# Designs tried in a protein design chat: VH-VL binders against Gonadal protein gdl (gdl). Part 3

Target 1, 194 residues: Gonadal protein gdl (gdl), of Drosophila melanogaster (Fruit fly) (p22468)
Amino acid sequence: MADIPATSEGSANTSEAVVEYQQPTPEFLQRKIYFLVDQLRTYHSELPENLQTRISYDLLTELANCVLNDGIFVIVKALMELQHETERHLIKIRMQAENEYEIEVAEWRSKIKDPEELRHILGLMKIKHTKKLHESDTKIIEILDQKVNDQQSTLQKAGVPGFYVTENPKEIKIQMFLLDFILRLSRLKYEPGK

## First folded at step 18 (VH-VL)

Design t6 (from d3 with heavy chain Y31R)
Fold by ESMFold2, look of step 19:
Structure t6 (fold): chain C 194 residues (1-194), chain A 124 residues (1-124), chain B 108 residues (1-108)
Amino acid sequence: as target 1 above (194 residues)
Amino acid sequence: EVQLVESGGGLVQPGGSLRLSCAASGFTFSRGYYMSWIRQAPGKGLEWLARIDWDDDKYYSTSLKSRLTISRDNSKNTLYLQLNSLRAEDTAVYYCARGTVYWMEGYKYYFDSWGQGTLVTVSS
Amino acid sequence: DIQLTQSPSSLSASVGDRVTITCRASQSVSSSYLAWYQQKPGKAPKLLIYDASNRATGIPSRFSGSGSGTDFTLTISSLQPEDFATYYCQQYSKWPLTFGQGTKVEIK
């Protein structure tokens, strides 16, 4: 089996094999950037016109450069896992509240013999439960809003273009589309020579 | 339990107007949801009409844009569709539908919850 | 706009049959942003599949989706009595979103 020559030796096939295992050449990176920009421009062209004007072509180029290495995809995937864990936790809290209500209703059914008194007590329990659910849902929304804030800050610190802390719904929507673009890019397999 | 209940359908003469309502329960109009109107003529397929996102941006089918207005009242948790200049071809069952959006998963426009629909009949 | 054409327009099948429905797009549906719905007579549609291949919550494993680009498939591996319905595909990659014309699955 022939030795692998140094990259300074002019072997095209050896250089391509070395690029696969050692590090990408400037030419590989430039071809990859153009591929990523082409994909992002396709995604952008699919949006309604009002959203197209709010996401500039310069921003798409910045995104392509940002994800050129795999580091940003790792961060975005980690943030997705944390968001899913938070959502599961919040669902469990709500289910616990429903289960506690069901148990309390069953206890009153076993204790009260008079149908009219039972109906009145269950009516009061329903009002109490509705208030508790409202308070729980308010807390859940606050937790989710804080999580979005934290993730905006993380993406901003990581240098992802277009991310900053905001509570403006229209700005959050744009950030969600930028996340969609990043996630769609993360699923692609780039192979040179295509 | 998520429920969507449409109302306001009925018989309307050509050229008339109608306002459809969709009462939502089991969730509130907030970030993470968008609402649409979709219709289905008798024996025909589904036709998307309009969408309102949680940031209040509104989108309309190109062919019907001049005759439709989508709106919502968050205090009543109710979605509306105003139909103007009605024609016979507008006869259909009108559905309201919800989509769910999670911050980290992007904004994808498919519909996870549908109402039972309300029939609009346009005839002389 | 992306037009979606389903094939066949209708089919008849027996309980236990494997059923395959196709959805062909006039342009590529990027990132496979395609959903499938089931609709029974007099009822609203119900989401079955999103992102071409992901089952919605509560959907039986006999339903599966596949495909990319312009060609997508819904498969019911072993047809059950409750599966006789009309099926629609819908793309959400390119504005405006569009539906296929439907495929009616009837009792044979």
Scores: ipSAE 0.758, ipTM 0.899, lowest interface PAE 0.8, mean pLDDT 86
Fold by OpenDDE, look of step 19:
Structure t6 (fold): chain C 194 residues (1-194), chain A 124 residues (1-124), chain B 108 residues (1-108)
Amino acid sequence: as target 1 above (194 residues)
Amino acid sequence: EVQLVESGGGLVQPGGSLRLSCAASGFTFSRGYYMSWIRQAPGKGLEWLARIDWDDDKYYSTSLKSRLTISRDNSKNTLYLQLNSLRAEDTAVYYCARGTVYWMEGYKYYFDSWGQGTLVTVSS
Amino acid sequence: DIQLTQSPSSLSASVGDRVTITCRASQSVSSSYLAWYQQKPGKAPKLLIYDASNRATGIPSRFSGSGSGTDFTLTISSLQPEDFATYYCQQYSKWPLTFGQGTKVEIK
């Protein structure tokens, strides 16, 4: 009766290295802000003069502070994706309308043998199609305008400086450039010490 | 279908002025679009001249800025170009072109629609 | 200004051939903001490619664009009779907008 020694299974204490999310030091954050502001100033300097005067350095500084939170990049990217999907969808709808017209024209050309009758029918179809297309375009613009307003509101609620709901083309244009700046910054990797 | 139709081209004397029009159909001038004038000298490449945005901001080629004026009439859906102090080197086909502006993607300054062009000949 | 240099300035090819046109920028073109156009004699330019690699609506699959930074390429995988034309690249990364000098594709 040979006593098989019980091999003590050494409990490997997997010390879960609690990766202490070391909160970024104030100095690190300050350096990052300076980096972001410097990038924004560069982007600003690339704008036409008339737009440079409309975007203040204070606004750029506020924007730099805002994007210290990576959550803003996530929001803007998500909004961009949604916008792209919407635009693609609307373009497809318009293309379908155009395609339907072309198909209809082809059908009439196959059915009508009298050239004068065909010319008359095609003329009427063109008028009708032009009107329909104009109405469609108007609806598309309305949908897009609403989408812009929704996104303005979202960004405003997120605390992004310079964003508010507006239909003013001049203000919308400024917001478009701010979005471009945010997207450009989102592609940058801040490396401390380089 | 989007259509752009240029007009106003012809024979002009040196030192004169040209005024071109571009009638747009199949779309309306809106915040989703910008318009440009581009020219092409005979047997040469393309040269951008001017842009007008939906908010009526105007941009010009640096070399021609003093001689160019771009404008539009939204009620007529028509784009205009004025070029003064014409020179032989201004002989070209002048195109109006449409570009699309996307709210979230910034300015994509490529041209998806072009007119047929109008020929301007500057000669004594 | 960003200068765009196309290569070659002209080429002769046969129907069915693979054609490659290059466009080199004097400066980096941000976000691949490069377009390609086709122009036939006496006609306006037609958009082929935008954002370096995206085909415009209605453009056949035989056309493709690639590249980034300063070097861009337009490829026609199998040249068709209707493809004999002049091709232009255009950058829209910086103002002013600039075009390449063009590449003429001629029938051999």
Scores: ipSAE 0.630, ipTM 0.812, lowest interface PAE 0.8, mean pLDDT 91

## First folded at step 19 (VH-VL; from t6 with heavy chain Y33S)

Design u1
Fold by ESMFold2, look of step 20:
Structure u1 (fold): chain C 194 residues (1-194), chain A 124 residues (1-124), chain B 108 residues (1-108)
Amino acid sequence: as target 1 above (194 residues)
Amino acid sequence: EVQLVESGGGLVQPGGSLRLSCAASGFTFSRGSYMSWIRQAPGKGLEWLARIDWDDDKYYSTSLKSRLTISRDNSKNTLYLQLNSLRAEDTAVYYCARGTVYWMEGYKYYFDSWGQGTLVTVSS
Amino acid sequence: DIQLTQSPSSLSASVGDRVTITCRASQSVSSSYLAWYQQKPGKAPKLLIYDASNRATGIPSRFSGSGSGTDFTLTISSLQPEDFATYYCQQYSKWPLTFGQGTKVEIK
């Protein structure tokens, strides 16, 4: 008696190696959903009251159903890694600009011997650097905001409940808690006999 | 990178009031960061008092809620804590603290940056 | 509220010793959302460990954390002169966040 690999709906006679387990029973899936909902209700109960009110129990049930097949965990982890790499790259670029300013200051100190002339030049460089840093920081924030927007859209298209494109900080905060819940679930193993 | 400097502490009579300030400077790439006030009585442990999130939601210690007000002035990048009806047991060093949060990771309420603290002494 | 009780309240140790500090919670700390801080006299606390076992940036590898549920441990594998301080655990799984009472690590 043998299991068959599942590669599409309706595949019946594949002679390839057996993939673990045939389709789970409805009873198994329902027990897994109960487990996931129980975990989500625990996380929900740990929030301040004003946040508990903004995240309904119906939303928790939808979230449990959404992550039942594990595919969403892969997507969320990939998006998290992409966000982190983007942020690390932007920090590195900003630090490089500051280092270049410090090097240029040191070069002018070695070139200019008149204290008054040096002070005027460094003052102008300071103003220029401050303006460039402000413009860079403004652009960095815009890039990060666009990344959040893109990831909201990706999660929405993947069918994750509670995600949609928004710039409202209060709505973004709720989405961040939903992401926390998903990530916490992704670290659990469902083992129905321990 | 981030620097937090508290001020406004001092000697005050019981029943009095003070407003503490925390001047913040620096840059983070994160969105959804939060600020808190935490105090430490002499020789004692740490006690969380209040939090303000970047969406302007505010949270308070239940036992102190009626006597505290947290606020922020974005134009000055400054956090405030108003302390009212002060008692002797409120004598402590008051710290401001910041948590940096990545959008995808959500809010995790631990503190990666702290100011040096300001001493409040309540004595009759 | 989740109450955190640290053991021991204080200890004496020599440079090079392995030091173990325990933090016990009155309720389960879900997802191991627990941090450890170091505080030297007259200074603000400094983050060492988050999520029970992850070292914060710049923290030496001699610091490690472990645990789940109600029992958590901070270990310093080989105590250095700069490690004499008070250590605090803090949970952030259940609002409101709470701190342990502290463990003072002294010379000798």
Scores: ipSAE 0.757, ipTM 0.892, lowest interface PAE 0.8, mean pLDDT 85
Fold by OpenDDE, look of step 19:
Structure u1 (fold): chain C 194 residues (1-194), chain A 124 residues (1-124), chain B 108 residues (1-108)
Amino acid sequence: as target 1 above (194 residues)
Amino acid sequence: EVQLVESGGGLVQPGGSLRLSCAASGFTFSRGSYMSWIRQAPGKGLEWLARIDWDDDKYYSTSLKSRLTISRDNSKNTLYLQLNSLRAEDTAVYYCARGTVYWMEGYKYYFDSWGQGTLVTVSS
Amino acid sequence: DIQLTQSPSSLSASVGDRVTITCRASQSVSSSYLAWYQQKPGKAPKLLIYDASNRATGIPSRFSGSGSGTDFTLTISSLQPEDFATYYCQQYSKWPLTFGQGTKVEIK
């Protein structure tokens, strides 16, 4: 009766390397801020002079601090995607309306043999279509304006400097440049030591 | 469909002025668009001249700023360009071009729509 | 001002050929701030590519854009008869807006 030695199953202690999410050091954050501010200053310098005067360096510094949190990039990206979807949808609707008109015109051309009658019908159709398109365009604008306001509010609530609900075209323009800056920064990889 | 139709081109004397018009259809100037004038000398490349934004901001090429005036009439959906003190070098096809501004995409200055252009010839 | 230099200034190619046009900027341009246009004789320019790599609406898949920093490329994967034209790059990252000098694609 040969005693089969019990092979001690070595408990492989899988030391789950707790990747200690080392909180970025204050020095690291400071360097990152300087990097971001420098990028923003570069972007600022690329603007026309009249726009440079409308965006202060303080605002750029605040923006740099704000985007230290990657969450802002995520928010802006999500808003951008939603905006793109909305715009695509609206464009599609408008294109459909135009296409329907073209189809209708083609149908009338096939049905009406009298040139005078056809001319008259097509004239009426054009008037109707123009009116419909104008109404559609007005609705599209209203939808887009509301979306802008919603997004302004979202960004304001997120603490993004320079954002607030406004219908002033000049203020909206500044916000658009700030969005451009945020999007540009979101594409940058900050590498410490380069 | 977006359409841009330039007019006002022709033969002009040196030292004279040109006034070009661009009638736009299929969109409204007042929202979400910028308009530009771009010219092309015969057999040459493209040269940006002036821009007007949806907020009425105006921009000019540095070299021609003193001679150029861009304007628009929203009621007529028409863009205008005036160029003074014409020279032989101003002989070109002048294009009206549109760019669309999207709120979340930033301010991108490419041109998605162009007119067919109008020829201006400066000759004595 | 950012100067854009296209290479080559002209090329001859056959239908079905792969064509590559480069646009070099004198300064760094954001990869999202370059456009390509096609211009046929006696016609206005037509937008092909925006933001360096995005194809404009209605542009065939044979057209593609790439690049970043100072070097950008337009590629036509298989040249078609209708593609014989002049091509221009344009930057919109820095004011003022500037165009390349153009590249003429001619039939061989």
Scores: ipSAE 0.741, ipTM 0.880, lowest interface PAE 0.7, mean pLDDT 92

## First folded at step 20 (VH-VL)

Design q1 (from u1 with heavy chain S33N)
Fold by OpenDDE, look of step 20:
Structure q1 (fold): chain C 194 residues (1-194), chain A 124 residues (1-124), chain B 108 residues (1-108)
Amino acid sequence: as target 1 above (194 residues)
Amino acid sequence: EVQLVESGGGLVQPGGSLRLSCAASGFTFSRGNYMSWIRQAPGKGLEWLARIDWDDDKYYSTSLKSRLTISRDNSKNTLYLQLNSLRAEDTAVYYCARGTVYWMEGYKYYFDSWGQGTLVTVSS
Amino acid sequence: DIQLTQSPSSLSASVGDRVTITCRASQSVSSSYLAWYQQKPGKAPKLLIYDASNRATGIPSRFSGSGSGTDFTLTISSLQPEDFATYYCQQYSKWPLTFGQGTKVEIK
């Protein structure tokens, strides 16, 4: 009865190096804010004068503070991707409707030999198609407008300055420029010391 | 399909005025579109003249601002350009062009669609 | 105003050649807001590239754009017969919008 010595499996304490997410120093954050504000001022200065007056420096400063959190860039990117998918889908639907009309027209041209009869049929088809297309376009616009409102609300809830639900074209335009600024900033790499 | 068709070009005397039209089809001057006029003198490059945005904001080249008027008729889906006090240097092909701005993509000023252009000749 | 200078002003190439056109800006073009257009004789310009490197819809893969800051490049990897045209860069970073003077690509 040979006592097989129990080989003590050395528990390799995998010290998970808790990568201490070193919180950025206040100095680092301050420098980053200055950098972001400077970039935003540059973007602002590139706008037409009439639009410059509509976007205050205070708003730019608030925006710079807001985007210190990389989470805002993630949100904006996700919203952008969703918007792109929606738009692509709607465009495809419209294109399919147009293509179906063209196919139908071609079929009628092949079947009807009398020119007067054909002209009459094609005329009726065109009227019907125009109406259908108009209805489709109206629905598309409604869907897109709702998406804009939803995204405005999302950005507002996320605390992004300048965003609120509105249908005013002038206000929407300003929000579009703010989005442009956010997207532009998201592409920048802040390097300390440059 | 997006189509832009310019009209109103021709021979004009110095000091006169031109009025150009651009009939648009395949889209409406609704949200997300801006329209521009761009000209090209014979054998020369492209020169931006004026823009009208979907919210009715109007922009002009600095050098021509006093002579240019851009407008649109939404009921006719037609863009217009008026240029006054014509000079020989205004001889060019005039293009209407469309750009599209998308929500969440920023405000980008490139032109995805162009008309065939209309020739304006300013000569005595 | 941002001035755009294209180089060369003209070039001669053969079918199958690699063609490179440069566009230099007098000031930095922020966010790579630069477009490229192709114009054939007697025709309107056609959008090729936007945002310095994105191909427009329906543009062949042989066309590519690159660059940032002040220096941008349009490349045609293998020139086709239909590519003999004039090419223009355009910036939309700063108001007013400006175009390069154009580069004419001619058949050798």
Scores: ipSAE 0.748, ipTM 0.887, lowest interface PAE 0.7, mean pLDDT 92
Fold by OpenDDE, last read:
Structure q1 (fold): chain C 194 residues (1-194), chain A 124 residues (1-124), chain B 108 residues (1-108)
Amino acid sequence: as target 1 above (194 residues)
Amino acid sequence: EVQLVESGGGLVQPGGSLRLSCAASGFTFSRGNYMSWIRQAPGKGLEWLARIDWDDDKYYSTSLKSRLTISRDNSKNTLYLQLNSLRAEDTAVYYCARGTVYWMEGYKYYFDSWGQGTLVTVSS
Amino acid sequence: DIQLTQSPSSLSASVGDRVTITCRASQSVSSSYLAWYQQKPGKAPKLLIYDASNRATGIPSRFSGSGSGTDFTLTISSLQPEDFATYYCQQYSKWPLTFGQGTKVEIK
């Protein structure tokens, strides 16, 4: 009866090094804010004068504070991707409608031998197609407008300054520049000491 | 397919005026677009003249601002340029060009579509 | 205004050659907001590159853009017969937008 010694499996305490997410120091954050504000002022100064007057330095400062949280960049990028997908989809739908028309025209050309009859048929088809495209375009615009409103609301709820639901083209334009600024900042690497 | 077709070019006398048109098809420039006029003198580079944004903001070259008027007719999907007090130096091919504005991408003032241009010759 | 200076103003090359065109800005072009255009004789310019390095739709892979700050480059990895044209850079970082003077690529 050979006593098989129980090999004590040493519990390797994998000390999961809790990477203490060292909260950035107040000094670090302050320097980062300064950097971001400086970049935003640069972007602002590059705009036409009429747009510079519509975007205040206070708004830029608020924006800099907002984007200290990398979460805002993630949100904006996700919304951008979603927008791109929607636009691509809508373009494809429109292209399909156009292609279907061309195919139908080709079919009629192959079937109808009388030139007068063919001209008449093609004329009617063109009218119908034009109407269909107009309706399609209207729907596309409605979908896109709703998406803009949804995204405005999302950004507003996320606390991004300058964002609110609006249909005013002039206000939307300002929001578009703010988005441009956020996206531009998201591509920058802040390096302390440079 | 996006198409831009310029018209209204030709021979004009010094001191006269030109009115150019750009008929757009394949898109509506009333939303999410900006349109520009750009000219090119014979054997020279490109010179930006004027821009109109989808929100009706208008921009002009500083040197030509007093002589230029950009406008559009949305019902006709047509862009216009008027240039007054013509000089020999205004002899050029005039292009209309489009830039697309995407809501989530912001404003990028490059031109993705161009017309074939229309020649304006200013001569006595 | 940002002035863009292209180099060279003209070059001669053969089919299959690697061609490099530079565009230098008088000041930094923020976010690399620089475009490249191709223009053939008697034709309108065609967009090649935007945001310094992004190829426009339908542009062959032999075209590439690079650069940041004040120095930008357009590269044609293997010149094709249809690539003999004039090339222009354009910045859209700072108002007003400006073009380079152009680089003519001619057949050797």
Scores: ipSAE 0.830, ipTM 0.941, lowest interface PAE 0.6, mean pLDDT 92
Fold by OpenDDE, fold request of step 22:
Structure q1 (fold): chain C 194 residues (1-194), chain A 124 residues (1-124), chain B 108 residues (1-108)
Amino acid sequence: as target 1 above (194 residues)
Amino acid sequence: EVQLVESGGGLVQPGGSLRLSCAASGFTFSRGNYMSWIRQAPGKGLEWLARIDWDDDKYYSTSLKSRLTISRDNSKNTLYLQLNSLRAEDTAVYYCARGTVYWMEGYKYYFDSWGQGTLVTVSS
Amino acid sequence: DIQLTQSPSSLSASVGDRVTITCRASQSVSSSYLAWYQQKPGKAPKLLIYDASNRATGIPSRFSGSGSGTDFTLTISSLQPEDFATYYCQQYSKWPLTFGQGTKVEIK
């Protein structure tokens, strides 16, 4: 009866290094805000003068405070992706309409032997197609405008400074620059001490 | 497909004026686009001249601002450039170019579409 | 204004060669807002790269862009016969936009 020695399974205490998510210190946050404001001022200074006058330093400061939380970057990126998907879809629809027209033209060319008759038919088709494209374009614009309004509302509700629902092209332009600034900031890595 | 077709080039006398047109198809000026005129002297690089945004803001090269006028006719989907007080150094191929501005992408002033250009020769 | 200086101004290369063109800015180009264009003789410029490294639609994979700050590079990994052209960089980070003087790629 050979005593099989009980191999003591050494309990490897995997000390889960609780990576204490050290909450950023107030000093760290303050330095980060200054960094963000400085970047925004740089971006602002790079604009044409007429646009610089329309974006205040106060607005930039508010924006810096707003984006201190990475949650705003996540929201903006998600909205951007949704916008891209919508645009891609609309482009495909329009391309399909154009392709259908080309196919139809090719079919008529194969069927009609009389050049005068063919010219007449193709002329009528072109008129019809042009009208259809204009109508399609109008609908596309309407859809995109609604999407913009929805996103304006979302950003406003998220507390992003300078955002509100508007159809004014001049105001929309300013919001587009603010979005540019947010996106540019989202690509930066703040490194303390650099 | 986006197409830009410049016209109005030719031989012009010094001190005269040029008026160029750019007929656009495949898109409309009304939203999400900016249009520019860019010229290229023979054997030289590219020089930006003027821009018009979708909201009708106009921008000009500082050196040429007093001589340049950019405009558009949305009903005709046509861009225009007027350059006055022509000089020999204004001899160039003039291009119209488009940039697209998308909501949520920001303003990026690069050009995704170009016309084939129209040659303007300023000579006595 | 941001001045862009391309190097070299011209180069001769053979089909299959790796070609590298540099664009140096007089000031930092924020967010890498730099584009590259190809222009063939008697033709309009064509967009190749935007945002320093994004390839435009329909541009072959042999074209690549890199860089940040003041130094940017366009690389053609294997030069094709259709790639003999003049290349331009353009910044759009700071108003006004500016172009490099161009780099002519000629057949050896």
Scores: ipSAE 0.828, ipTM 0.941, lowest interface PAE 0.6, mean pLDDT 92
Fold by ESMFold2, last read:
Structure q1 (fold): chain C 194 residues (1-194), chain A 124 residues (1-124), chain B 108 residues (1-108)
Amino acid sequence: as target 1 above (194 residues)
Amino acid sequence: EVQLVESGGGLVQPGGSLRLSCAASGFTFSRGNYMSWIRQAPGKGLEWLARIDWDDDKYYSTSLKSRLTISRDNSKNTLYLQLNSLRAEDTAVYYCARGTVYWMEGYKYYFDSWGQGTLVTVSS
Amino acid sequence: DIQLTQSPSSLSASVGDRVTITCRASQSVSSSYLAWYQQKPGKAPKLLIYDASNRATGIPSRFSGSGSGTDFTLTISSLQPEDFATYYCQQYSKWPLTFGQGTKVEIK
């Protein structure tokens, strides 16, 4: 009872029958794998030729197997939400630095009457702000790079094929396409028997 | 704050060559973005020409690839398009465009920032 | 290549009208990877919608997108004076990316 499947009026569901109705059959899983592989092959065929050669059909089959029971979609969604929170925090820090600079400029314009002295002071403030902004951006880049590293490691430990820690831009690009494929699969509804 | 400024357009004779530039400000070319050229002939729609990704992979429209070269200079934060063997049909406004890349969201090739364009006129 | 055909090519409307523009693809646009742009005369295009239905940052809520497969729609629920422009769809599911031919929205 409380189960989605309809209950026959002729008898009550047994605990064994309820468990069997909830468990996927080998036939269901095999059809789901074929469906996932078909989708991944479609996504792969849409890529430029040079990217198609860098993502093998064996890798697509491995991806289909790793997402078969939906567990990896939960992990990817959680990682995405964590990434978004980190990015929001970094944007806020950036905006605060700009606001502080604007306030300081306004304060000096109201305090200094000599145009030459004001120009000199604002020039020094601009140099200071530029340096502060560059230091902030450097730190932001380091934080984001560490997050990519952490997420590569998490996906690797979760058994997602094609993920490993790397700083190589071409390898990162391939991993981003694999993430795109996973995200596109996560939005699909698998219809049993199709 | 993000700004793309195209330059290098003008009048050119058929068979000629031209180099277009796109100066970027408010962001630095990085892993987080890709750059593209799109053109629009007078009274016509948009036509994608070329794209360069951060890893330096380059992609071209099939019909034009023999006559186009996309490149960038990271030290100048500037994108380039070399146009060769120009024809009257190449008369258009040429736009520079940027797309943003987020690691966990994958690559999606739509354009969130555009320049105002530079006019190329091919006429004898 | 995926060819995108917009309908209508042009339309006339009054301020306050509901406007609907369609974009039909020659093949399925997988995962609804379709964007909409607005272009005013003499200006660059501006991103309105991505992934068929997501508004870009700063885009008013009167703009909405929908659709999947081969059929996509941009809707402006209550047309404002600043919305008179040409609108383009663009797919990015299959290489190479392509644009629709445009739909011009004019003052009636």
Scores: ipSAE 0.761, ipTM 0.900, lowest interface PAE 0.7, mean pLDDT 86

